# VHH binders against UPF0301 protein Anae109_0457, part 30

Target 1, 199 residues: UPF0301 protein Anae109_0457, of Anaeromyxobacter sp. (a7h7h6)
Amino acid sequence: MPSPAPSGLAPGFLVAAPALGDPNFAGSLVLMAEHHGEGALGFVVNRPGPVTVAEVLASVDEDLRRAAEANGRAGAPVLVGGPVQPERLWILFRPGGIGADAEGAVPVGNGLSLGGSRELLEALVRAPRGDPFLLLLGYAGWAPMQVEREVAAGAWVPLELEGSDLVFDVPLEQRWETAVRRLGLEPGGFLVGGGGASA
Short names: E, the ipSAE of ESMFold2; O, the ipSAE of ESMFold2 at other seeds; V2, 0.75 times the mean of E and O plus 0.25 times the DockQ between their complexes.

## First folded at step 18 (VHH; framework vhh_vobarilizumab_d1)

Design L3 (from J3 with Y32H; at its last look DockQ between E and O 0.57; V2 from the best seeds 0.00; counts 0 for: unsure alone 59.9 < 65)
Fold by ESMFold2, look of step 18:
Structure L3 (fold): chain B 199 residues (1-199), chain A 126 residues (1-126)
Amino acid sequence: as target 1 above (199 residues)
Amino acid sequence: EVQLVESGGGLVQPGGSLRLSCAASGRTFDSHAMAWYRQAPGKGRELVAGITSGDKTNYADSVKGRFTISRDNAKNTLYLQMNSLRPEDTAVYYCAAEPKYGSLFYSPSGTIYDYWGQGTLVTVSS
């Protein structure tokens, strides 16, 4: 049975359908952090950008970069989170060591938290447990009713947020395909739309 | 991109009043939490007043009863009405959007910066 159009898409994922041609979102997996009557807020979590975590940390403080490198936490790319405010830095993390007491941390759900302050960044990098985190530049925003219309039109397929493994444990280049398989779809068939032509 | 411009600062005598404005150009801010911060020379930045997207307000104890935060969503403008001004209110005043997530930015040129802008100077003296 086909599910009705969803309400309350956050927390959760949106998986870009093959027909979605917008270059900002083609092939994307989007983490939805907020969804309410004024619109929605999300982050593309599978699109690497040209900036590294090490470069951002060095711009803050060279000692911060060195601390992150010592724990193997500086080599990742900063992700392109979306087209809105492309210079705004966001921090997505799996809290453990610093806990919910960190200033500027806002729970997303299912063991994920979001923030964007210097104090939070420094706390995460210096924490003894080495909580996993991602840095993102920019975000995705939807006006009122916009994301609901796009889902209804088949541009996105919602996927439940059952844990944080798609964000932290699955390699970037595999995240979209893994999400498609969790929906019970085949990435190859889903991508080509099931037409008659051979691949 | 959201652009915020503070204005309305100046020199005023103790006991006087000023009204600060923060104009947003580009997108509407009516879905965002907004705040005023201030920084006196040699001190850290402190929260002065905040207003949520649901129009709930909060104030630092030092300004309660003297300052009022408000906004005009039709004009995309945030205000701070400051009455009964004291010399200790002397500071540069800044507005911020979505302060609950922070306001850290990284430019294409490789510079970390805070979106708080240049601010507007309020001087309370005789």
Scores: ipSAE 0.505, ipTM 0.801, lowest interface PAE 0.7, mean pLDDT 81
Fold by ESMFold2 at other seeds, look of step 18:
Structure L3 (fold): chain B 199 residues (1-199), chain A 126 residues (1-126)
Amino acid sequence: as target 1 above (199 residues)
Amino acid sequence: EVQLVESGGGLVQPGGSLRLSCAASGRTFDSHAMAWYRQAPGKGRELVAGITSGDKTNYADSVKGRFTISRDNAKNTLYLQMNSLRPEDTAVYYCAAEPKYGSLFYSPSGTIYDYWGQGTLVTVSS
């Protein structure tokens, strides 16, 4: 039997409130992959960077780029996942084909898996029915109790992870406002109502 | 940002001891799982010891009771105390952050690479 999910913010999203002024996270939607008493690990999923998936794949080999291009999987931007290790490449994917059991993949929950190996990248791109994926550079880390304090201070509003559509199906520029609406808030009302939800 | 630099390797007689250090440059050192890996000539890399962000440890069977992983968050330093060294412990030793997810990197210059650092060589010979 699977272990019970940990009590906390992962898996899930943090929606940046307007009071959050840190340039690494202002206006962000963060996917939380880990949250426990020793801290938290997450990824900004709505911040495009200057590098494309095609450029990353071409650096591995040109045939890999062509394989992704043939199925429309090479034109997306690589996301800026956070400030920690900004050259570290991460792969977030929706398993459904071959990639769910790929070496180095770790389930996040509710239709998402995470990895960061060359072998996983090649397997996802070369699979005949490719699973949707995105690439990120860098990640976000929180020290013990840090994310809890930031939520209590109103910097973040937690949103449950109900599925992977917010990460793969909603366009980047709409992800933050879609998340706000799923909390039952209007984006304008969110700004008017201060840093927390009101009834 | 975390940059990891291994040190403390050298030549040691069988039965001797050595302490490896891994200096990290980031202030969020305690929010990362850390591990030591080793690679002997002609062999693949293998996990030696790991420590979670909550300081729980695990060890390869071949080193249990002889090696101790620890860290000092005030100094941003990971340690591997190696006692009762044997010739089969001869390897280059590497430290890594968040190793379960892999170590693939993409540089600003447009190069993809697998980063394991330089490591530190431990030689155990009589």
Scores: ipSAE 0.474, ipTM 0.793, lowest interface PAE 0.9, mean pLDDT 81
ESMFold2 (binder alone), look of step 18: mean pLDDT 77; pTM 0.785

Design L4 (from U2 with S30D I112V; at its last look DockQ between E and O 0.70; V2 from the best seeds 0.54)
Fold by ESMFold2, look of step 18:
Order: structure tokens, then sequence, then C-alpha cells
Structure L4 (fold): chain B 199 residues (1-199), chain A 126 residues (1-126)
């Protein structure tokens, strides 16, 4: 009875089942950036936090905050990406060229890239084209086989990453419902098993 | 707020050994993966060795069998033992916390910082 087929949830989304009770993940849409034998790495992309983009940028350079403010990019909240390493600052962006060459920037797929360097942050904010980006604090992590078991138990429903619109174009409060409907499900009408927390 | 400080670099003859240290200040050292990078003049930084929070190690092919990364979580210190040194190992060596994707942080006090050290120079020549 061999079934050794490799499978991966990254790149992709995990959609929290309605019954998932963990406060870190209830109602969440998680972007999966890595999934391999050592575990998985993902980001909650629909949970705003108390810190604003303006506050982060002002700490780096006041001119950087002013540049973002002039382009309407300073008022957005920094997202709560997950409970692990809550001081870790991540940058999720739709690359338009200049930011793609920054140290540490890595394609996730389908018009999404991930990074976390000062160089990348400054390049994105100062770029004339104004590539869309999000800032996140913390991440969701899974130990080996953990995310696979949680999916099998019905805590999460995987959704293919078919573009970046769920991350950049759909408003935060609508992302989970939009993802559920793309799966062919109704937000109030589907049932899956219970779930667990990450990392 | 939190800093990484490398030490132990210097001039060494080919075939010699050096041990680099990276002292970390901060409460979460034991929760971070750590790595050593190096940068020769005119080149980009390249990964030399990594160690997970649980102690699992990895190495660039160019240093396997010659270099050993280790950590002492009680002392918040990362080490790189370098043996059988070659002239091509000449570089500034940096330690970093969670270097994949970049090492940018935003503290509860409202400051942005990097978890990269300032570097220590290793020169291998006669």
Amino acid sequence: as target 1 above (199 residues)
Amino acid sequence: EVQLVESGGGLVQPGGSLRLSCAASGRTFDSYAMAWYRQAPGKGRELVAGISSGGKTSYADSVKGRFTISRDNAKNTLYLQMNSLRPEDTAVYYCAAEPKYGSLFYSPSGTVYDYWGQGTLVTVSS
C-alpha cells in the first residue's frame, strides 16, 4: 500500500474552517509560503493589528513615512501574521521590478513575493511605481506533518494560489468569505472537523 | 535594542584554524535559527553555515568538513569553528538571526532593527 506522492500546500492558502476555535486562527485566511519536510511557514493575511505602516516607517526614516503618506500608503494597519516571533517584520508585495532585486526577496508564486529586509522596505516605499505591499508582524509555523494532519482533520481547507487579488485587492474583512466562496462553499453552511494552532 | 557582535577574526596562515563567536543580546536567542554569512570584497554575502533553534546544522558545500557551527543558548552565543583555512575563505564574516527572507524586526518600543552583526574580518594569507 504505497502512497509516497509528494504534496505541498505552498504556495497556496489555508482557509480556516468555521469551527476552528483557536483565537490565533479563527476566521483566518493563511498564505502558505513554505511547506517541506521540516514543516511549514504561513501568514494570516486578514487580521489587522494595532501598529500602522506609518509608525513602522517613521521609526526607520521620517522621509520614508512622508513618502508613503504622500502616496496614500501610510495609513494601513500592519497585519498580525501569526503568533510566532511577534517582533519579526515581514513584507508581502506584488513586485513591479525595483523591489524584486532586494536582498532576501523571494517569489511565493503567482504575483506574490515575500521579504523582510530594510533594503526591500525602503525600495518599495521609494519606488516611483508604488508596488503594492503589506507589512506583517509574526508568522504561523507548523512542525513536520502538523499542517497535513490539521488539513486531514478538517481544520483547514486548502485553496490554490491563482493570483494575488485575495491579498491586495479584496478588503481585509472580506478575504475569508471570498476564499470560502472560491472553494464552492458557503461561509455559514460548511462543516469540517476541528482544528489546532500553529507552531 | 538587540545586538549581535562578532569576534575572533584575524590573520591566519593557510591550513590554520580560527574560532568565531557571535554574542547576542536579547531574550529570544534560543528561539531563533542562526547563521554565519561571509562577504569577500566586491562580492555579495553568501551563506556559510546555519543552525536551527533545535540545533540542526547545515553547511555550504565549500566549507563542509572544515567548518563547524554550534550554539550555546545559555550564553546566547553562536560559534563557527573554522579549520583547514584557505585563501578563498578570506572575507568579513557576519552572524544573523533568522536570515532567510531578511532579518527585519519591529520592537514593542516602536523601533525597527536588523538582527545582523557588524562583521569580523578573517584574512587567510602567508
Scores: ipSAE 0.485, ipTM 0.768, lowest interface PAE 1.1, mean pLDDT 84
Fold by ESMFold2 at other seeds, look of step 18:
Structure L4 (fold): chain B 199 residues (1-199), chain A 126 residues (1-126)
Amino acid sequence: as target 1 above (199 residues)
Amino acid sequence: EVQLVESGGGLVQPGGSLRLSCAASGRTFDSYAMAWYRQAPGKGRELVAGISSGGKTSYADSVKGRFTISRDNAKNTLYLQMNSLRPEDTAVYYCAAEPKYGSLFYSPSGTVYDYWGQGTLVTVSS
């Protein structure tokens, strides 16, 4: 009985196993947005990059930067979502207000949505109570059968998407460890013996 | 920075044909999914046709059987062959890179841009 083989990895998370050596994904927590016969699409949600939300917003409209400053959101880092298309700007958000109708916004599940339009960005920033959002550059992509092979080889441990708290409420530096504990594993033990090598 | 430039629009009689081109002057787009959109007078932009990086095509119901999207990765050019044109096809036609979730980019030089062309006008009228 081969497991895991199902194409149901999205929506969900992939938690990098300690032995995963790929420099793009070591220590990462990946949100999976698509998984189908043509491959998979995901985003690393625990890697801050050097660009700030303020820098992105100032390039669009200085009034947007000021609105984000007023809500305390201008200083957040833009995340490094993955190595593919590193200039592509993505928006992860918890819809509830103005941004829910924006062109291109797509539900991921359990109160989490993806988009990448200027209208969505402006709506989220200008909303009076401000829905939570993250900006990401780039994404993670998998060819057909690639993610299934990587999971079967123990490089990733799937975690169900039960809500959006790992993306919005857990601090970046704690997301991987929190995900490991939700799987019922201990980060120390999981890091030492579970498929890793020692010298 | 890279850009997309559409050409091939113009005035055509109902039932006629046009071929639109979209050239990427600054880099290849063979790794991107590409699409054509159109915006008719007084309407929003709508998807016309898409083509994946691997060449798989899709079409809006309103153009199936009449329009053909294709790409020439050696020339960095996207095409839309439009046959059996109708007055309802009158619009400004745009090409875009990676449109599914939106085409917003942040360049290494610190500029937000939409990876969309400037548009080419197609008018179908007597």
Scores: ipSAE 0.490, ipTM 0.762, lowest interface PAE 1.0, mean pLDDT 83
ESMFold2 (binder alone), look of step 18: mean pLDDT 82; pTM 0.838

Design L5 (from J3 with Y32R; at its last look DockQ between E and O 0.57; V2 from the best seeds 0.00; counts 0 for: unsure alone 56.6 < 65)
Fold by ESMFold2, look of step 18:
Structure L5 (fold): chain B 199 residues (1-199), chain A 126 residues (1-126)
Amino acid sequence: as target 1 above (199 residues)
Amino acid sequence: EVQLVESGGGLVQPGGSLRLSCAASGRTFDSRAMAWYRQAPGKGRELVAGITSGDKTNYADSVKGRFTISRDNAKNTLYLQMNSLRPEDTAVYYCAAEPKYGSLFYSPSGTIYDYWGQGTLVTVSS
């Protein structure tokens, strides 16, 4: 039996259009890790949550928290990655010191790898070269043809993955509008049903 | 919280059959890679069977040809059909979502944990 055709949406981003009203995704930038004929898997990368990276690391052990704080790598919020399994911890990182295929890691593409194991978390924090990483709780999933219909309806605009800077280097509150500009649009002109100048 | 619930275990004679079920919850079940793992007394957990988001299947050599993984997306249910059961199949069986990424969790109460719930016990009496 032939597998469903692979999609062009993963690896990549989905940029939420203003018409998207679902509170889980309004104003979001979504990193797409998987997309195929049976559905899709993604992560909101611009929605901070109430938990800090330091709190998660302290729960593992205190010396892990101290190691990360000493290198300035514990002060960020944990992101809200989506509504599915909201207690499940995910790790996105820009591999360097630990390779893209390190044990417990799955390459997403072009400077991004994904995992969710205790061993990966400890390896990233303790590595002598500080690979940038972020933590997320929960993820987003789509049924077969669902994300394609949402794109066709104008709820999402796909953006190609050109590098990892949008995930690691752009501040959280600027990620959505930076993505809009990379599509060749201005955020004010991105609105559906409007956008002309008027008094 | 995690919402994967295994059922269908029990006592069976060698050569018999059982069907395990895993009830899943979330936005959509059918976008997820799923797997069955097992843990025999005194041993580590091992992969039994997996099914990818694209419906490709994979089996441990010890169960190939005897076990079949499948899913019913309308019911958000994963199945493991176990035929020609042997005493060495005796174990607690667990299901997992997106197993290649690991299963690390952080609770609202501030605790980190690996989720391998209670599972469902399969006993094949010699």
Scores: ipSAE 0.549, ipTM 0.821, lowest interface PAE 0.6, mean pLDDT 83
Fold by ESMFold2 at other seeds, look of step 18:
Structure L5 (fold): chain B 199 residues (1-199), chain A 126 residues (1-126)
Amino acid sequence: as target 1 above (199 residues)
Amino acid sequence: EVQLVESGGGLVQPGGSLRLSCAASGRTFDSRAMAWYRQAPGKGRELVAGITSGDKTNYADSVKGRFTISRDNAKNTLYLQMNSLRPEDTAVYYCAAEPKYGSLFYSPSGTIYDYWGQGTLVTVSS
């Protein structure tokens, strides 16, 4: 008997259940940036792509890449955020000061902000203190009631966003497993389908 | 690769009509929100009309009652029906997905670019 679909999934996470076979989302942890009666917007936050932050910044100019390198932020991979517009660059960041004043930033909640402009990217990288950020290519979209139906069908397990540590502090390869443990589930049991959750 | 292509612009007399089309390729039509923007010579881009996946619409006050945004999910195409056209509607018209977040792109060839497409020119002239 499936759980009722929750409302208000953003800000929050969707944890892919083992039965979710879509190659765009299998094994994924999705950050939900928007969810309302008109649909939902989210980003896979645990799937590294072949492009590095350094490569993106160098394409703007070398001084920008050098600034990010000085703060240890140039070596990270750009994430594969989802299948929609796979060339579209998104910026997810933990605003400390500059993000609150930055043009083009949209609060997600719980210490996260989202944008997708050149001006925001340059401002984040050039700021002396430097707010932490991730780059993503592409996104996921849901029509009205679609994500609710998928949760009710057991494709996703919602996890509340209590802070931004899963996105900025937990290593990519540990994010899905960490999310499963925060649900009170044992990852080994969840993967084999014997631990209680069904999809 | 370009995922949104505008068409249907042209020269029209005041009071005339045009229908603009925006063809989406790939999964771009899965976006929660789509919109039409326009940019007149010497002015900034402005929102004209928006539509959600659930067909909730919104319009700039200047076009309300004259323009209709719609979508055809079978064809992955967004439309803008423009009636009772006025000279101030003269602009290049662009379509966009998830319009409030900007439009920065990074190509497979390693080029960063701000993409608003080529748009489609609408000229309303007596």
Scores: ipSAE 0.684, ipTM 0.839, lowest interface PAE 0.6, mean pLDDT 85
ESMFold2 (binder alone), look of step 18: mean pLDDT 75; pTM 0.765

Design L6 (from J3 with I112V; also named M1; at its last read DockQ between E and O 0.69; V2 from the best seeds 0.50)
Fold by ESMFold2 at other seeds, look of step 18:
Structure L6 (fold): chain B 199 residues (1-199), chain A 126 residues (1-126)
Amino acid sequence: as target 1 above (199 residues)
Amino acid sequence: EVQLVESGGGLVQPGGSLRLSCAASGRTFDSYAMAWYRQAPGKGRELVAGITSGDKTNYADSVKGRFTISRDNAKNTLYLQMNSLRPEDTAVYYCAAEPKYGSLFYSPSGTVYDYWGQGTLVTVSS
């Protein structure tokens, strides 16, 4: 199954250009988990939702919520990962211990792994000094050649994944601007003048 | 709410055919990998057929040449055409999107659930 794109966009980020008008993606930073000739899969990583990690965990098991609170991992919002299957719960994590060997964990690359099983969630949360993780609801999908056309049209600017810090260490509200600066673009000028690179 | 509903199962004689359907409300399938899985009594769930977002297909060796996965993106419907059915094809058949990552959900009412659906039962018996 050869990919038609020379370098591919996954693993990596798509940075929404200021002119991107789709309300699902305006102002977004998208982590690309898959990109191949059959399409692409990604997650918005800077859009908090109304649900907290604590609420999700309490619904699974109250002891699970308590374990996460003891480790300082329950207060974060669940992110809105995209418009597709908005009830589907995804787990994005930085593997380093128990999570690295968990069933259903799929490497994304460069210090990131992805999954969506109850078993993975419980393993990550119950580890006393467990791997950092995010919860997301929904995802973004692209049909064949769709994301390539959107990049060529200037809707997105690709950014290389150099590590997992944009996902885990940079605060949500700073992620888009930090990504713009890493592209060598001026956030103020980029926001006013609008437009990603076109081929 | 979960958006995938399987149908078309039933009782069929060996050598017969069935067509399974998987419908999704208000969605286009062309951006997602989809698959059919099955679970026979006393066995684990196994992949039957998959279709990528680019409409490339793959099949378990046990069904290759007999089963055809396809989709109608205008109707958001996934199909499994099953021909030359054998008794060992007896199972509950499930439709799933992006199944390699698992199927964990959080409902708007605040419930976490692991959903593979009810499936559709196919029985192949003389």
Scores: ipSAE 0.595, ipTM 0.823, lowest interface PAE 0.7, mean pLDDT 84
Fold by ESMFold2, look of step 18:
Structure L6 (fold): chain B 199 residues (1-199), chain A 126 residues (1-126)
Amino acid sequence: as target 1 above (199 residues)
Amino acid sequence: EVQLVESGGGLVQPGGSLRLSCAASGRTFDSYAMAWYRQAPGKGRELVAGITSGDKTNYADSVKGRFTISRDNAKNTLYLQMNSLRPEDTAVYYCAAEPKYGSLFYSPSGTVYDYWGQGTLVTVSS
């Protein structure tokens, strides 16, 4: 069986196969931000946590919370991005007004940028026509060749990043199923690689 | 919850050596880039040395040939061997993971903070 190449999974998504049982990733849709021979970095984008964007902003500066609420930008949950550094705060955004490569931001590609600094958070919230953004806690990391082996073993199905709509526009609870259907698969009945149960 | 615990600092004479350690929590220590930063009195934090998940290293020009970064993934520990120390190396040294994205954190108690660990002080006598 052919092994996948060490690159090409980022930018993109990994769609958790139904047989993937790791509680950190079961039922997940993972945005891949980096994939090189040195490893990979990704974020679960469909798992809401108990913290709200408003709570994070209030802890930074109450004026930030008020600015975001005034513009309707504070009500969303902070997502659980993965098991690594579960207190680490990440910012994904759809650049427009502040640009894909604004100070403190790293372009992911295809309409997404990523950062994790106070300065970036403040810039996004205070911008008069602010770009859409998500907050996440934690991330997923893969050692060299690890994600390739997991794909080859059928834990994940890669999906190309076709713009940013799965991250910003599709409701959280529909993201995994939407991704599966974009692959031409049925959510209740697909198998990947060398096994897995299906209905 | 996340802990980057630096140790091994102290007072040393010019030309001396120290080895810094950084104990990092996490299940996949080898899955992310690590770095040492330092902050001298009255200065901003600066990159000293970095190591990728694939063990590629990089160094600030001011420390090349004198400092060596390494990691022990079985112990989830990052090291900085510092040789030929100079008074200009006096600083608090910090360990960081994936530092190019910033280091903003949100604690379970509801506090946003910039997590660099407590650092370890290196003083090279003048």
Scores: ipSAE 0.505, ipTM 0.793, lowest interface PAE 0.8, mean pLDDT 83
ESMFold2 (binder alone), look of step 18: mean pLDDT 78; pTM 0.802
ESMFold2, look of step 19: ipSAE 0.459; ipTM 0.781
ESMFold2 (binder alone), look of step 19: mean pLDDT 78; pTM 0.804
ESMFold2 at other seeds, look of step 19: ipSAE 0.468; ipTM 0.796
ESMFold2, fold request of step 20: ipSAE 0.387, 0.461, 0.434; ipTM 0.762, 0.769, 0.768
ESMFold2 (binder alone), fold request of step 20: mean pLDDT 80, 80, 80; pTM 0.817, 0.821, 0.823
ESMFold2 at other seeds, fold request of step 20: ipSAE 0.406, 0.549, 0.397; ipTM 0.775, 0.795, 0.763
ESMFold2, last read: ipSAE 0.289, 0.364, 0.377; ipTM 0.715, 0.754, 0.754
ESMFold2 (binder alone), last read: mean pLDDT 80, 80, 79; pTM 0.820, 0.820, 0.816
ESMFold2 at other seeds, last read: ipSAE 0.485, 0.360, 0.455; ipTM 0.774, 0.757, 0.769

## First folded at step 19 (VHH; framework vhh_vobarilizumab_d1)

Design M2 (from L6 with T52S; at its last look DockQ between E and O 0.76; V2 from the best seeds 0.00; counts 0 for: unsure alone 63.5 < 65)
Fold by ESMFold2 at other seeds, look of step 19:
Structure M2 (fold): chain B 199 residues (1-199), chain A 126 residues (1-126)
Amino acid sequence: as target 1 above (199 residues)
Amino acid sequence: EVQLVESGGGLVQPGGSLRLSCAASGRTFDSYAMAWYRQAPGKGRELVAGISSGDKTNYADSVKGRFTISRDNAKNTLYLQMNSLRPEDTAVYYCAAEPKYGSLFYSPSGTVYDYWGQGTLVTVSS
């Protein structure tokens, strides 16, 4: 029998296979924040939405928007993180000034932390070190064994999370292609010829 | 989109019972951890009960043995059975998905808000 689906997909990425046709996930790169016996939680990190970080911050406090704008941290789009709770606001950040385990933050590991509180948002914007962050609306959830079955069926290719550069440093529209190349594959295909690939 | 709507609150005498419901829309209800929170007037929000996507439950000490969280995944509905109610259980009760990360929201109208919905009021008269 073929090997069972992998476990321990978080922290890590799922790279949407080229044949994945679901419009919620086609061409997506998904950051996996949780994966355990009770299911999984993840975020699409390469889909911009129509809302900017500046707009969110202005709705909280105009002084907060101004602080973020002054440091160049307000012009980015809020990402569409997934179809579940599309009004739910999430914060991913690369800790530095406020630390990985600051109040309101949950460490994901490998240079990433996650939260979704007003207090965390304000702390990140006002911190002396301008920790990189991004905002997302919505998330992806998987029931027990669901993500494992989807990987085994070839819908996703797991990619190890070695650092936070795909989330913060690689341009948004290049993230999927960059992830595919890190797997040793050409975009749009999963060929074995220059090195191994995982399914 | 997934929306959460609480119901089943009301006025009850001490020692009485109520069952709260939380209706959810979406593809697979069992894909997320769910919880009930409550907030009494002028007080902070506190966890009451949680249920994982694999149906493991946990409870605040103040309600353990009196309250039972459950869900019906076919109906996309979360329940809180509340027995032996006390005046200190008086609060607005909210259901939440994946609540440990916070409760910040941004509406299509451009409003930031930090509540899961309107909740359902439980009043235990003393």
Scores: ipSAE 0.504, ipTM 0.801, lowest interface PAE 0.8, mean pLDDT 82
Fold by ESMFold2, look of step 19:
Structure M2 (fold): chain B 199 residues (1-199), chain A 126 residues (1-126)
Amino acid sequence: as target 1 above (199 residues)
Amino acid sequence: EVQLVESGGGLVQPGGSLRLSCAASGRTFDSYAMAWYRQAPGKGRELVAGISSGDKTNYADSVKGRFTISRDNAKNTLYLQMNSLRPEDTAVYYCAAEPKYGSLFYSPSGTVYDYWGQGTLVTVSS
């Protein structure tokens, strides 16, 4: 009997395959924060939006914006994390000064933590060590068995999470291609139309 | 945008019943994990009941067997049926989506806001 579709996709990544034509997910790299029998939760980590980190922080407190600017952390775009609750603000960070399980944070694993509270945002920005973080608006959700079926159908290729470099150190524009190469695949051959096009 | 509006609170006698509603606007309601929370006077906010995107339910021990969480995906509405109400159930009740991670939002108008600012008051007294 064939092996079942993969389970336990979190923590980890889903790499969008060319057959995935949904505009919300085409060309995306998705960080999976939860995957269990009742569904899954994930974030697109390579899709910039029109809002900057500076704009969000200034709305909270101008001193917060200035603190982030002093550390070079204010000019990045807020990412489009997915289509669910597109106004909901999420914080992904690489724990350091405030710790992986700080107040308002939930460890994802392998050097990543996730939260979405004002208190966490302020703590990260004001922390002396300047823990790397990114902001996202919205998220991706899957019903039970949905992500497993999508993987089995070839819409996603799972990639193991080994550290946090793909989220924080690889440039946003290179994340999908880097993920494909880490799977041992050639991005040009993986994409439809690869004879003359590459991302 | 997704907005959650609680309703159905009121004054009820001990042993009575009340049904709370949470109207959701937006899309993909059935892909959300949803929950009811409550905050009694002078106390912190606590989980009452949750429902996963697959309709698996969970309850605080204090309400188990008396409260039922449910939803109607066609109407984008979450419910909390509260039976055998006790004075200890007196609180402001809130609904939330994916509440484990907090509830910070950034509006199109450029404002950061927190969804925990409204609710529906339930008062259980003789």
Scores: ipSAE 0.450, ipTM 0.785, lowest interface PAE 1.0, mean pLDDT 82
ESMFold2 (binder alone), look of step 19: mean pLDDT 78; pTM 0.808

